# Ledger of designs, part 12: miniprotein binders against q8lar0

Target 1, 344 residues: q8lar0
Amino acid sequence: FNDGLLPNGDFELGPRHSDMKGTQVINITAIPNWELSGFVEYIPSGHKQGDMILVVPKGAFAVRLGNEASIKQKISVKKGSYYSITFSAARTCAQDERLNVSVAPHHAVMPIQTVYSSSGWDLYSWAFKAQSDYADIVIHNPGVEEDPACGPLIDGVAMRALFPPRPTNKNILKNGGFEEGPWVLPNISSGVLIPPNSIDDHSPLPGWMVESLKAVKYIDSDHFSVPQGRRAVELVAGKESAVAQVVRTIPGKTYVLSFSVGDASNACAGSMIVEAFAGKDTIKVPYESKGKGGFKRSSLRFVAVSSRTRVMFYSTFYAMRNDDFSSLCGPVIDDVKLLSARRP

## First folded at step 5 (miniprotein)

Design s27W
Fold by ESMFold2-Fast, scan of step 5:
Structure s27W (fold): chain B 344 residues (1-344), chain A 92 residues (1-92)
Amino acid sequence: as target 1 above (344 residues)
Amino acid sequence: SKVTIRIEITVPDPETAEKIAEELKEWIEWLAELLGLEVEIEVEVRGDTVIVTIKIKGDPEEVEYLVKLLEMWLEELAKKLGGRVEVEVERE
């Protein structure tokens, strides 16, 4: 498998005319490369359906999953290797829509929420460790609504190989620059959501876990201001968006945690505060944002008290972008380093 | 409303051209039915090149919607295949 869109992952190759009834796909193999189950619709971008205008996340077409509907594709993978799955999704009809993403025997349920982007669509990511030389990638709508066609739009399904976190020279934190992460669609400017309960083998951000109530946003330098390299993370929902990593430390030894705090150049302006933790030790880093990019460095010197230390970041800043007045946004963190240091 | 669209798609190989021609025809026939439009479509494959002529008749809003979708889809397809797409739209 090569990194990027799955075969027909963006659904631009559609069913034959004879396999359609309106927008409903009536043959379970009609969409090339995909096996369908349940009520599945093939939706052209901007299609009017009743009082709704269905906006597709990418290109000209997307798939809508109705009640208990699924799409599935079998992909060749390497047993023992790690992969991330990324897909675009948008809520259409129910107040609380969800998608279940699975590679047997593991699965994750993701709320499809409109708080992250004004267009109503976002990229979501999940990771897995291959248990065999193939993976059945399934995206399923667990919802049961009165209208059987009710469910999320899905588009741009992609996968990439993830490598075990690698420490850098003099940095005991893994993937501190956030340069290893899920596949990012080149022309999509919304970033990639790393959802809650992204831990261990299921974290699409190697080395890091997201155990917070809301997602953390993974951002790229083509569309956002990134302090270092090509990738960073945005803490979009205050204390409800957090990234953490547990690091092996020597009790009694002094360490310095250093990192960049900035804004994503996404019209997120205001008095930001990032709080960094190393176990119980903490520092609050204020950052006055004009929403036009830029960053500053900060550091926290601490003495480890355990053989394992949790490093964690969140923000007390809870706000929306000033250019759409609806998307959650916040400070960017990047270039996180943890080094042993001399005690003064 | 009447619109004629002429499309020339050049891709790296004849097999890809044949597949695109087939997909494009099915795509247009389905969308025409979905939107209540009358279409006449001529598709010709010449080696690595697909030549398509589409004559669309119907409601002005639906005609323009189909034209917009077609342009969007062709742009995406050209990027993926490393090919070239030339589109000419003649409104009558």
Scores: ipSAE 0.476, ipTM 0.811, lowest interface PAE 2.3, mean pLDDT 87

Design s27Y
Fold by ESMFold2-Fast, scan of step 5:
Structure s27Y (fold): chain B 344 residues (1-344), chain A 92 residues (1-92)
Amino acid sequence: as target 1 above (344 residues)
Amino acid sequence: SKVTIRIEITVPDPETAEKIAEELKEYIEWLAELLGLEVEIEVEVRGDTVIVTIKIKGDPEEVEYLVKLLEMWLEELAKKLGGRVEVEVERE
């Protein structure tokens, strides 16, 4: 049991025998708390389909969404509040698979890729702002394959309230420590993927935009090396994993952007370089990683040229973990501060 | 291969117990059909306690797989319902 899970979010309560045809669920209300549409399968952990073994991320059971299939749950929320939805997903077919997660009228399409983890599954997060005192959470497979059962496996659907970043008297950036973020399920050591999102008020990482080609990874101090506090961000796909925030600045005024660069203690070793940007001003921060944790601090002094300045981080390091040789990994950033400079 | 599983589940109230008993039986019958196993299920409800006896017969690998799935599932179920579960497995 986890307080962050939606009712029957881990699918351990399943359908009756009379509502099943093999693994196919034939009654749209057969899985408790969920309304189903399309070809939906209820999958026991370790189930063999041909030569494929379907791995269930949590517990004994998960759901697989076939062609244009969906699962839906109506939940009570507070109008005007922000929430993150986190779930485990795995690709089961040979081609690109996607999931559309939505709370009408907002939605996001997420590619389910195997590049992030060797376990065959990853946690994904998305966020929404409640438009009423209830929300219909829908996870949908937009794919259409020759095999109508082909589609992603889903498990462990969780939700938590997000609190907008509070301004501090020592940091112009919001959520610079990344301590506000999506639900991290207890005892899951893979981190949480934050897919690209162009609207920062709908980001599962409040204050930050992920407007890159690939996800960034949200990591916790129970399973990873985190420079400050309990949470940080790993830039897993070089220049294709980036976080950005637009801040208000005064043209002609001098600012200092400071931050920590390290490794996640996840066997990601090598010569890393994090690039930090403040508008067109940039600094390259080298970090020799042994993949065993640790960090160093760096800073960039710049003069603002605009009333708004984009702060952005990415890495030129594109590599895989040396313990599985398949999972994308990279440097960790944390404790990002932007301060007005006291001296000229 | 042949095994007997005895399960005792205690939940907060008798209404929940009746519902769990019904769902457990249906679910085990589905898994047995899916795995090509023969099962005999006896369910008894005593107040807030559900007592289930399952006799499973079939391919040794599939029998052991079902036993492991049931153990995993019952552990998660107990956590969700705020109850307790006791499982005894006898292999023949």
Scores: ipSAE 0.513, ipTM 0.821, lowest interface PAE 2.1, mean pLDDT 85

Design s29D
Fold by ESMFold2-Fast, scan of step 5:
Structure s29D (fold): chain B 344 residues (1-344), chain A 92 residues (1-92)
Amino acid sequence: as target 1 above (344 residues)
Amino acid sequence: SKVTIRIEITVPDPETAEKIAEELKEFIDWLAELLGLEVEIEVEVRGDTVIVTIKIKGDPEEVEYLVKLLEMWLEELAKKLGGRVEVEVERE
């Protein structure tokens, strides 16, 4: 498998007329490269359904999954390798729409929320470890609404191989630059949401856990201001968006945690405050944002009290972009380093 | 209202052209039924080029919606196939 969109992952190749009843797809193999189950609709962008207008983020078509409906594709992979799945999703009718993404035996249930983007569409990411030389990628709607057609829109399904990083002698933290992460769709300027995950799950952001109530956003340098390299993380929902990593430390030894704080150049302006933690030790880093990019570096010197230390970042800044007054935004974190102090 | 769309699609080879011609017919037939439009489709395949004339009649809002969708779809299709698309729209 090569990184990028799955075959017909953007659904621009559609069913034949004879396989359709209105927008409903009545043949399980009618959409090229996909196997369908349940009530599945093929939705043209801007389709008017009742008083609702269904817009798709890329091209002319998307798929809507009704009650307990699924789409599935078998992809060739390398046994033992890690992969991220990304896809665009939008809530259409129920307040609590979810999508279950799986590659057996692993799965995750993702809430599809409208708080991240004014367009209603966001890219979501999930990761798995291949158990064989193929993967059955399934996206399923577990919902059961009164209207059997009610469910999320899906578009732009992509996959990327992940390479788990190792700590180096220059940085005890793994993937401190966030350069290893999920597929970012080219020409899409919204970034990728990394939903909350547990410590037992494979992370689409290798080395890092999202243990917060809301997602963090993975951003790229082609569309955003990134302090270092090509990728960074935006803390979009104040204390409800947090990223963490547990590292090995020597009790009694002094360490320095350093990192960049900035803004994504996405019209997120205001008085930002990022709080960084190393165990119980913390520092609050103020950043006055103009919403036009830029960053500064900060550091926290601490003495480890345990053989394992939790490093964590969140923000107290809870605001919306000033160009749409609807999308959550916040400070950018990048270039995180944890080094043992050489001299006091 | 009534609108005539003339499309010329050039792709890498004649086999691809034949497939595109068939996909375009299925696309338009489905959307016409979905939107309650009257459509006449004339398709000619000339080597690696597909020449299509679509005459659409119906509600002005639905006609413009189909025109917009077709343009979006053709743009994506041309990018995927490494081809070229020319579209002309004539309103009566």
Scores: ipSAE 0.598, ipTM 0.875, lowest interface PAE 1.6, mean pLDDT 87

Design s29Y
Fold by ESMFold2-Fast, scan of step 5:
Structure s29Y (fold): chain B 344 residues (1-344), chain A 92 residues (1-92)
Amino acid sequence: as target 1 above (344 residues)
Amino acid sequence: SKVTIRIEITVPDPETAEKIAEELKEFIYWLAELLGLEVEIEVEVRGDTVIVTIKIKGDPEEVEYLVKLLEMWLEELAKKLGGRVEVEVERE
């Protein structure tokens, strides 16, 4: 079996009977292609744990990481290239569950939250730059709970190569159309969460930082309404979901920031307001959403006051989808362009 | 409750067929133990085709759970192998 760049990422190839004690995996190499550490469970879809039913996102099996448990895979990569890792995760028992994703020396600690979808699980993303011709991909539960089996459920681990942002003479902002990003799993209709990150070089959304308290959602045109091309970003948690990029500007020079605002055709209806920033300059863009798709363009003309200008978007709209009344949703941002202006 | 399942899996090559046969046996034995079911498995590999006959006995709810989980697992495997899977279930 080969699941692309990361074999057996969906855990459908499992351990031998002799390597199991109930759902606990007792041999550290029992799951094909993976090396295990700590209390790890192999969970069949619909499995009942006490009075809970554990949700498996895809297929028949998933893995649950107990106290300080890890899964690891060594994979061939190209030194100097960028890669995104995506995986489905679900909180199972503790109020505050986290996963640490790493390719040494880089890592990120991700809170696993239930606010983004009604299914009980979400797709998360992370990225790294290969330091060698191989990478040790590790997903670790840093939690220490009274029940040593308590921890997040993981499924559908996948990896793709990312291409560096390419500047153009028509846009001084990188990846303004959001066309480069984390997407490897076919037919996932829920979108991909891009958790908070502070470094764009290792962002799963090249060129962009998520310096907010909550994730933004990466959406595709096969499942959502996307203003331009095939990909866009949904600002799902009001001011707690923001994307930012720092751009080189010339003090005293006039620039125009233009962008599309719309809805994802996901039953997110209401009076939306997107706020765009270019340094201290800002514009509020109202958008009346019917939750059935569509968009409009807006622009902000400003004079740069610094050699670097921070471009940022968030929304003041904080709401749930009208079809499940539980999933955070919001306006879509796409086709972001920043150009120097020579004529008023 | 008693159920007999016949599974026929056709894959691109004989080496893959042998690996699937072994994986399926281990899968069934583990699940049977986990669910408190009695199981008898017969596996025949003929070139690129794996034929598996499974006789399951136990609690009706647990038997149906294993049947559904097997069908789900085999559907995912068929997509990955570029092969064909046929499942026949006889109850009682």
Scores: ipSAE 0.594, ipTM 0.857, lowest interface PAE 1.6, mean pLDDT 86

Design s31F
Fold by ESMFold2-Fast, scan of step 5:
Structure s31F (fold): chain B 344 residues (1-344), chain A 92 residues (1-92)
Amino acid sequence: as target 1 above (344 residues)
Amino acid sequence: SKVTIRIEITVPDPETAEKIAEELKEFIEWFAELLGLEVEIEVEVRGDTVIVTIKIKGDPEEVEYLVKLLEMWLEELAKKLGGRVEVEVERE
């Protein structure tokens, strides 16, 4: 099947019966389009292993990566272009499971954490800039658990080209509306986690870096309340979830940073506070959330002190959704604009 | 428990039909073995159409699990290929 640039990313085309031993795939090329290494299992939705039920996010099948196992696909790309890789992942057995996603020479190690969603799985994204006419996409489990089959479940691997927007004369921030971003699966309502990533070439949100301890969540208007357009960002873990962008400014010139603050209509209720930064200048924006959507607009007027200014957002609100009492949630930011202003 | 499933899948081209027929047969044989079920499968490809008859016997819970997963997989195939799928299930 064609899932954009990455065929059979949902694993609905499976191995031959003769290439299986129980759920273990014993031939490294048995799953169409994928090259396997190590202990890899092909998992049907609802499969029980002992007292554990393995959660398949979508469709009939997913794969599980055991100790030091990996899946790989070689694809044609356009040198110099940016691409995002998005996949669903769930922790199955160990307390600290991780996945290493790479396109050599670059890679990211992502902790698979249950704090983001009570459903047992989340969507994760990572990005890269193509250095040649091909890319080897590798997802690897670096774990070394007592049970060699222990490792994360993976499903719905998708890849798409990113088109980084350019600054304009009216808004010097790139992608202030968050409309450019990773692939969002139409039938999955959980949003997409963007793990910490401090390098532009690896950010699935063009223009934005996630230099915080925890991921931010990318949300869509089909499943969430979005202040402007079709996409926005939810700051899910207080000060541990932040987005930042460095912009070019003229020292001594006055600017206005404006933005929307709201809630995602995901049962995240309470007294929210978003803190916006422009260098050392800051504003705290309170928002009383009922967890049912809505937003308000705020602004910060400042005088630039350098030729580059870091714009950053995080929240001091650290809470869980009131419908499951276990999933992290927080305020939504959207429609970020940085405009030159007249001096008073 | 005994169940007979009749499936008719229409896809854009004959090559895709042959590929789907093989995938379906391999899936059913593997999954039935995994669940300890007895299965008899007949697959016929007629141009762009795949016609399948599956007779399943075994534990009631495992039989229903196979039926459920098969229906889920066929729904995903229909969406991906822009094809048509008709499924008829007879329980005895």
Scores: ipSAE 0.587, ipTM 0.879, lowest interface PAE 1.6, mean pLDDT 85

Design s31I
Fold by ESMFold2-Fast, scan of step 5:
Structure s31I (fold): chain B 344 residues (1-344), chain A 92 residues (1-92)
Amino acid sequence: as target 1 above (344 residues)
Amino acid sequence: SKVTIRIEITVPDPETAEKIAEELKEFIEWIAELLGLEVEIEVEVRGDTVIVTIKIKGDPEEVEYLVKLLEMWLEELAKKLGGRVEVEVERE
């Protein structure tokens, strides 16, 4: 299975009554398709844990990973191919919760933060390269809290095959339209967070690196205003949300970087400014947003000074959506093109 | 508080119906124990159709919570297994 929800990835098929002690799952194979380790809870939507109400992203059930707990599923993959793993996660009790996602030998530790959505949960994405014809997907809570049950909620685990992006004669940037990316569940309107990473060949957003302090948001045209095609990126945390790509250039040759700046139609209103970089060359693009969609195009002409040039985008706009007053939001970037041009 | 829930689920085949019947019983028994509710469950499988009658007694807030959770879960389960679901709730 390599496109969409994993078998029982939404956890709606649960354990037998005899395999439960309260919300704790006491049999490591009790949740269909999953192998469990450590303190794992099966959580019904709206469940109360003391003063906390646990939010389930989709459907009736989710899984909570306690101290050093894990869930694992073995899946068929194609050796040498790239895949993204996407899942919903919510912080429940500790101040700084994290999840480690792995397919050996690859892994990443992701902070689960409450700044991106007012719903109490977000979709997160990670990518790997298959080393054999199967993959053991493991989601692990590395935390060790005094309460052994303390840890993130997980729901909606999905996988999507990713294809290596290639530069073309019409665009030397890879995946400039952001059309190649992680799985976005059709009925989820929150977008997908792409956490910081530094390896573009294992990025869930092929061709692009997220080297910033916070995630960028991957958005779809069914739920957001997207300037071109079906997908785009929202720079949600000002200078703390950035996308970058290193491209091959010829020293002394003139290039034009062009791109769309817009509004996601998510009630993010105000005076936005996107800054685009090509090495040391930069342009600031103001955009007056009404939070109802729309975009404009801009361009930056520059002369390459090296055989490799770093292209990067961030925003100085740091704000919350005006419909919930709590979710980070910002300008949309899309349709990024880098083309060679003749000198004047 | 007392309520009676009648559930009718139609699925693609008899094997799927038997599986759903078993999953429904396990779910209801677990949640009832979790919430401290008294439940009486009757399950009838008729070909591709599962008929479940549940009589629930307990704290009003917990009873209503179970009713809402069950409705949410059945919608997801039917969608996943290619079926349809009808739920009738009678409050006493």
Scores: ipSAE 0.576, ipTM 0.861, lowest interface PAE 1.7, mean pLDDT 86

Design s31M
Fold by ESMFold2-Fast, scan of step 5:
Structure s31M (fold): chain B 344 residues (1-344), chain A 92 residues (1-92)
Amino acid sequence: as target 1 above (344 residues)
Amino acid sequence: SKVTIRIEITVPDPETAEKIAEELKEFIEWMAELLGLEVEIEVEVRGDTVIVTIKIKGDPEEVEYLVKLLEMWLEELAKKLGGRVEVEVERE
């Protein structure tokens, strides 16, 4: 991954003293590479805000977006290419904080929720397709609170080019191994959230859509147990965390959907059940997890009834990690293959 | 509480050294004001090397906070600039 496409995304290069009033940034170009609007604060790690201590996810500094505040950066991109934006975010004061991430004309509004990790912050991802050779990356707080400084903390903004999703080796599913995905920060053990998105949006997980109420988690093999390759997806909120892909099938033709089910070695233990769907055909795959890694493989043979078949995975396991009893966790899905098969 | 910090930063060229010296001064002055600390800063630029002596006086908790934040920030700057940083801290 290459975070160099978005300079000073970690905000370690900050404003001059003369451009500051307390933690408030009073010059719209004071933070190098960024254009600001509204009430923006430059927050040193561990800063005390009343009775709160604001934790910066990476390095010494982050920014906090107050009421209707924004940060913006113009970057060079290749027209027609796909890109992912990944950033850390934390809710700081309001009950319902959100961030609107955009590259006009596309945007997504992301709820910043504290259910995914016990650290108070998570990495979020979003994707876009470049419409020109330049993109204006905007992160905006649409909130309006009594305290105009109230809003999410943001850090570690990174951007990477995504390869177009394509089927390989007769597998009609694109990116079935989840090896193409959003930028994963080096030395971060929490994984990356892929928030719910619609079919009208470009996915940060090429080929796959998150059509559920909560995010799925993108995990790497340096920090988690991954069944195949270096990347996988964790279904963290039972039926509220699902990944889906619509594929072209031939009505009347037999197919086999095969996949791995395991645990991420993240202290998520219990009787897990992953349910896989191919249209209306389904299989329930039980997995007894010790929270220490491992996986098994399962398959579903079906006859397509439509020229389009939805492949989908979710879990009925809705639980917290047993090492913090706060973070949502669940089974890992990986190495998904959909192949044309001989009839039984 | 009183702490003296000596910093040596070696960067690719003298122009970068001058820029870093100014940025470091701006950072320390802002943080001192934010934390209610008294600071004395001496900056010397010798070619591609910046030599900084910072004397910090104030509440012990706030002094240690600034020291740790400065160490974190300098580590990140060294990575970005392809430079070398040495930090010595003397507590009184």
Scores: ipSAE 0.555, ipTM 0.857, lowest interface PAE 1.7, mean pLDDT 84

Design s33D
Fold by ESMFold2-Fast, scan of step 5:
Structure s33D (fold): chain B 344 residues (1-344), chain A 92 residues (1-92)
Amino acid sequence: as target 1 above (344 residues)
Amino acid sequence: SKVTIRIEITVPDPETAEKIAEELKEFIEWLADLLGLEVEIEVEVRGDTVIVTIKIKGDPEEVEYLVKLLEMWLEELAKKLGGRVEVEVERE
């Protein structure tokens, strides 16, 4: 079924004492369920290394990947099905740390940045289409730093089967409510980052592409204000956070794009503006946020000019949460519908 | 500072209990070495139950750190194993 943490995905089952040298893991099979390569450290939460304190997102332990180090697990999957991989990651020492997530032959390189959360860590997601009944899931640090132990901390590796919804006569957009998406770690209020270049078979948000310069954030109704259902998307970095979908339209036919704009109840306050696009047609939707939740509906009526129309959303609001003054935040979009309009 | 921790872990079967007992002792010894603490560990397996007594001596800050870390770890293990964990801590 593959819904939730991978076996020992939270690294709470660790190596034996004889397989350790300080925090370094000596034996490549010492961490249960995982195959290691390179310089890998097993890190207890709150461990002090010089001036650094390494915070573990969930539980007592995580792993840190040094220069060109990797962790790997072979998982049973269903050939032809889509899956999301979600994990938490924190930058520890270098200014530009990255992680490469792969299920051969495809991979994604993710910059691990501190702009999305003040906690020092974020959840990241990526998706793949299974090519066989097994998948080798690899998380790799491509970095080469002076200190070979320098690299990102990872924890909470999870997988979820994705079921891409089909367009309907009542809504020709797929997954307009954002209800289908990556696995979300329970009891964590940070949301899940969907990194740039999440396109087609590698989008953990079925139907939607993230072609922007920065991630969008996937949020849940247990921790945030969500306009409809249980899930929504937060546009956290102004024009640098965007979601898009290409929809089949009939040239000359009139359509109505409708959607909700709100705030996530995450202390993101101010004069927000969401811009929605349907091809060349656009509407700017102002929303005055108090950072305490709520939403309003807006719509854009347009005449299609081609057999395919790009629907896209971004925000001109670029700000940080007012409870930490360091986490990027922005407006929430949800309940996106594209329907044929009646002729006058 | 001196602290005594008593742990009782109940798991689904005796084979699992034996494996947990073997791993737990080495794990605690590694963590104590990492933190520069003096530890005495006794592990006993009774059927599907693992009983552990840990006596810790060292720097007060490091002792308290190990206690908190063990409590967090055991809470996660209880959820993962589908079993039960009981922890008693005596501070001196």
Scores: ipSAE 0.568, ipTM 0.852, lowest interface PAE 1.7, mean pLDDT 87

Design s33Q
Fold by ESMFold2-Fast, scan of step 5:
Structure s33Q (fold): chain B 344 residues (1-344), chain A 92 residues (1-92)
Amino acid sequence: as target 1 above (344 residues)
Amino acid sequence: SKVTIRIEITVPDPETAEKIAEELKEFIEWLAQLLGLEVEIEVEVRGDTVIVTIKIKGDPEEVEYLVKLLEMWLEELAKKLGGRVEVEVERE
């Protein structure tokens, strides 16, 4: 499998006219490359559904999953390798819509929330470790609403091979630059949401866990200000957006945790404060953001008290972008390093 | 409202041209039915080139909506296939 959109992952190749009843797809194989189950609709961009206008993230078409509906595609993978699945999703009708993403026997249920982007849709990512030379990728709506057609829109389903980073003799942290991560659609400027996930095998951000209540946002240098390299993480929901990694340390040994704190150049302005943790040791890093990019470096010197030390970042800044007054935003974290240091 | 759309699509090979011609026809027929529009579609494949004439009649808002969707779809298709698309829209 090559990185990028799955075959017909953007749904621009649609069903035959004879396989449609209005927007409903009535043949389970009618959408090329996909196997359908339940009430599935093929939705043209800007389609009016009751009081809603359904906007598709990419191109002219997307699919909508009704009650207990699913889409499935079988993909060739390499047994033992890690992969990220990325897709765009939008809530359409119910107050609490979710999507279940799975590669059996593992799955994740993702709340589809409108707090992250003013466009009404976001990219979401999940990861898996291949158990065979193929994977059945399933996206399922577990909802059971009174309107059987009620459910999320899905578009732009992509996959990327992930390479598990290793710590070095000098940098104990894995993937401290966040350069290894999920596939980003080339023309999408909203970033990729990484929902809460505490299992390494299912993290689309290798080395890092998202154990917070809300997602963190993975951002790219083509659309955002990134302190180092091409990728970084935005802590969008204050203390409800956090990234963590457990590293092996030697009790009594002195370490220095260093990192960049910045602004994504996404009109997120204000007095930001990032808190960095190394076990019990912590530092608060203030950053005055003008919403136009830039960063500064900070460091925390500490003495390890355990053979394992939890490194974690979150922010106390809970705010909306000043260009749409609706999207959650926050400080950017990048270029995280943990190095051993001489004792004074 | 009445609109005539003339499309010329050039793709890398004749097999791709035949496939595109059929998919385009299916999309237009479905969208016309969905939007309550009357359409007449003429498709000709000449080697690696697809020549399409679409005559659409119906509610002005729905006609313009179909034109917009078709333009978006063709733009995406041209990028995906490494082809060239020329579209001419004549409003009456």
Scores: ipSAE 0.447, ipTM 0.813, lowest interface PAE 2.8, mean pLDDT 86

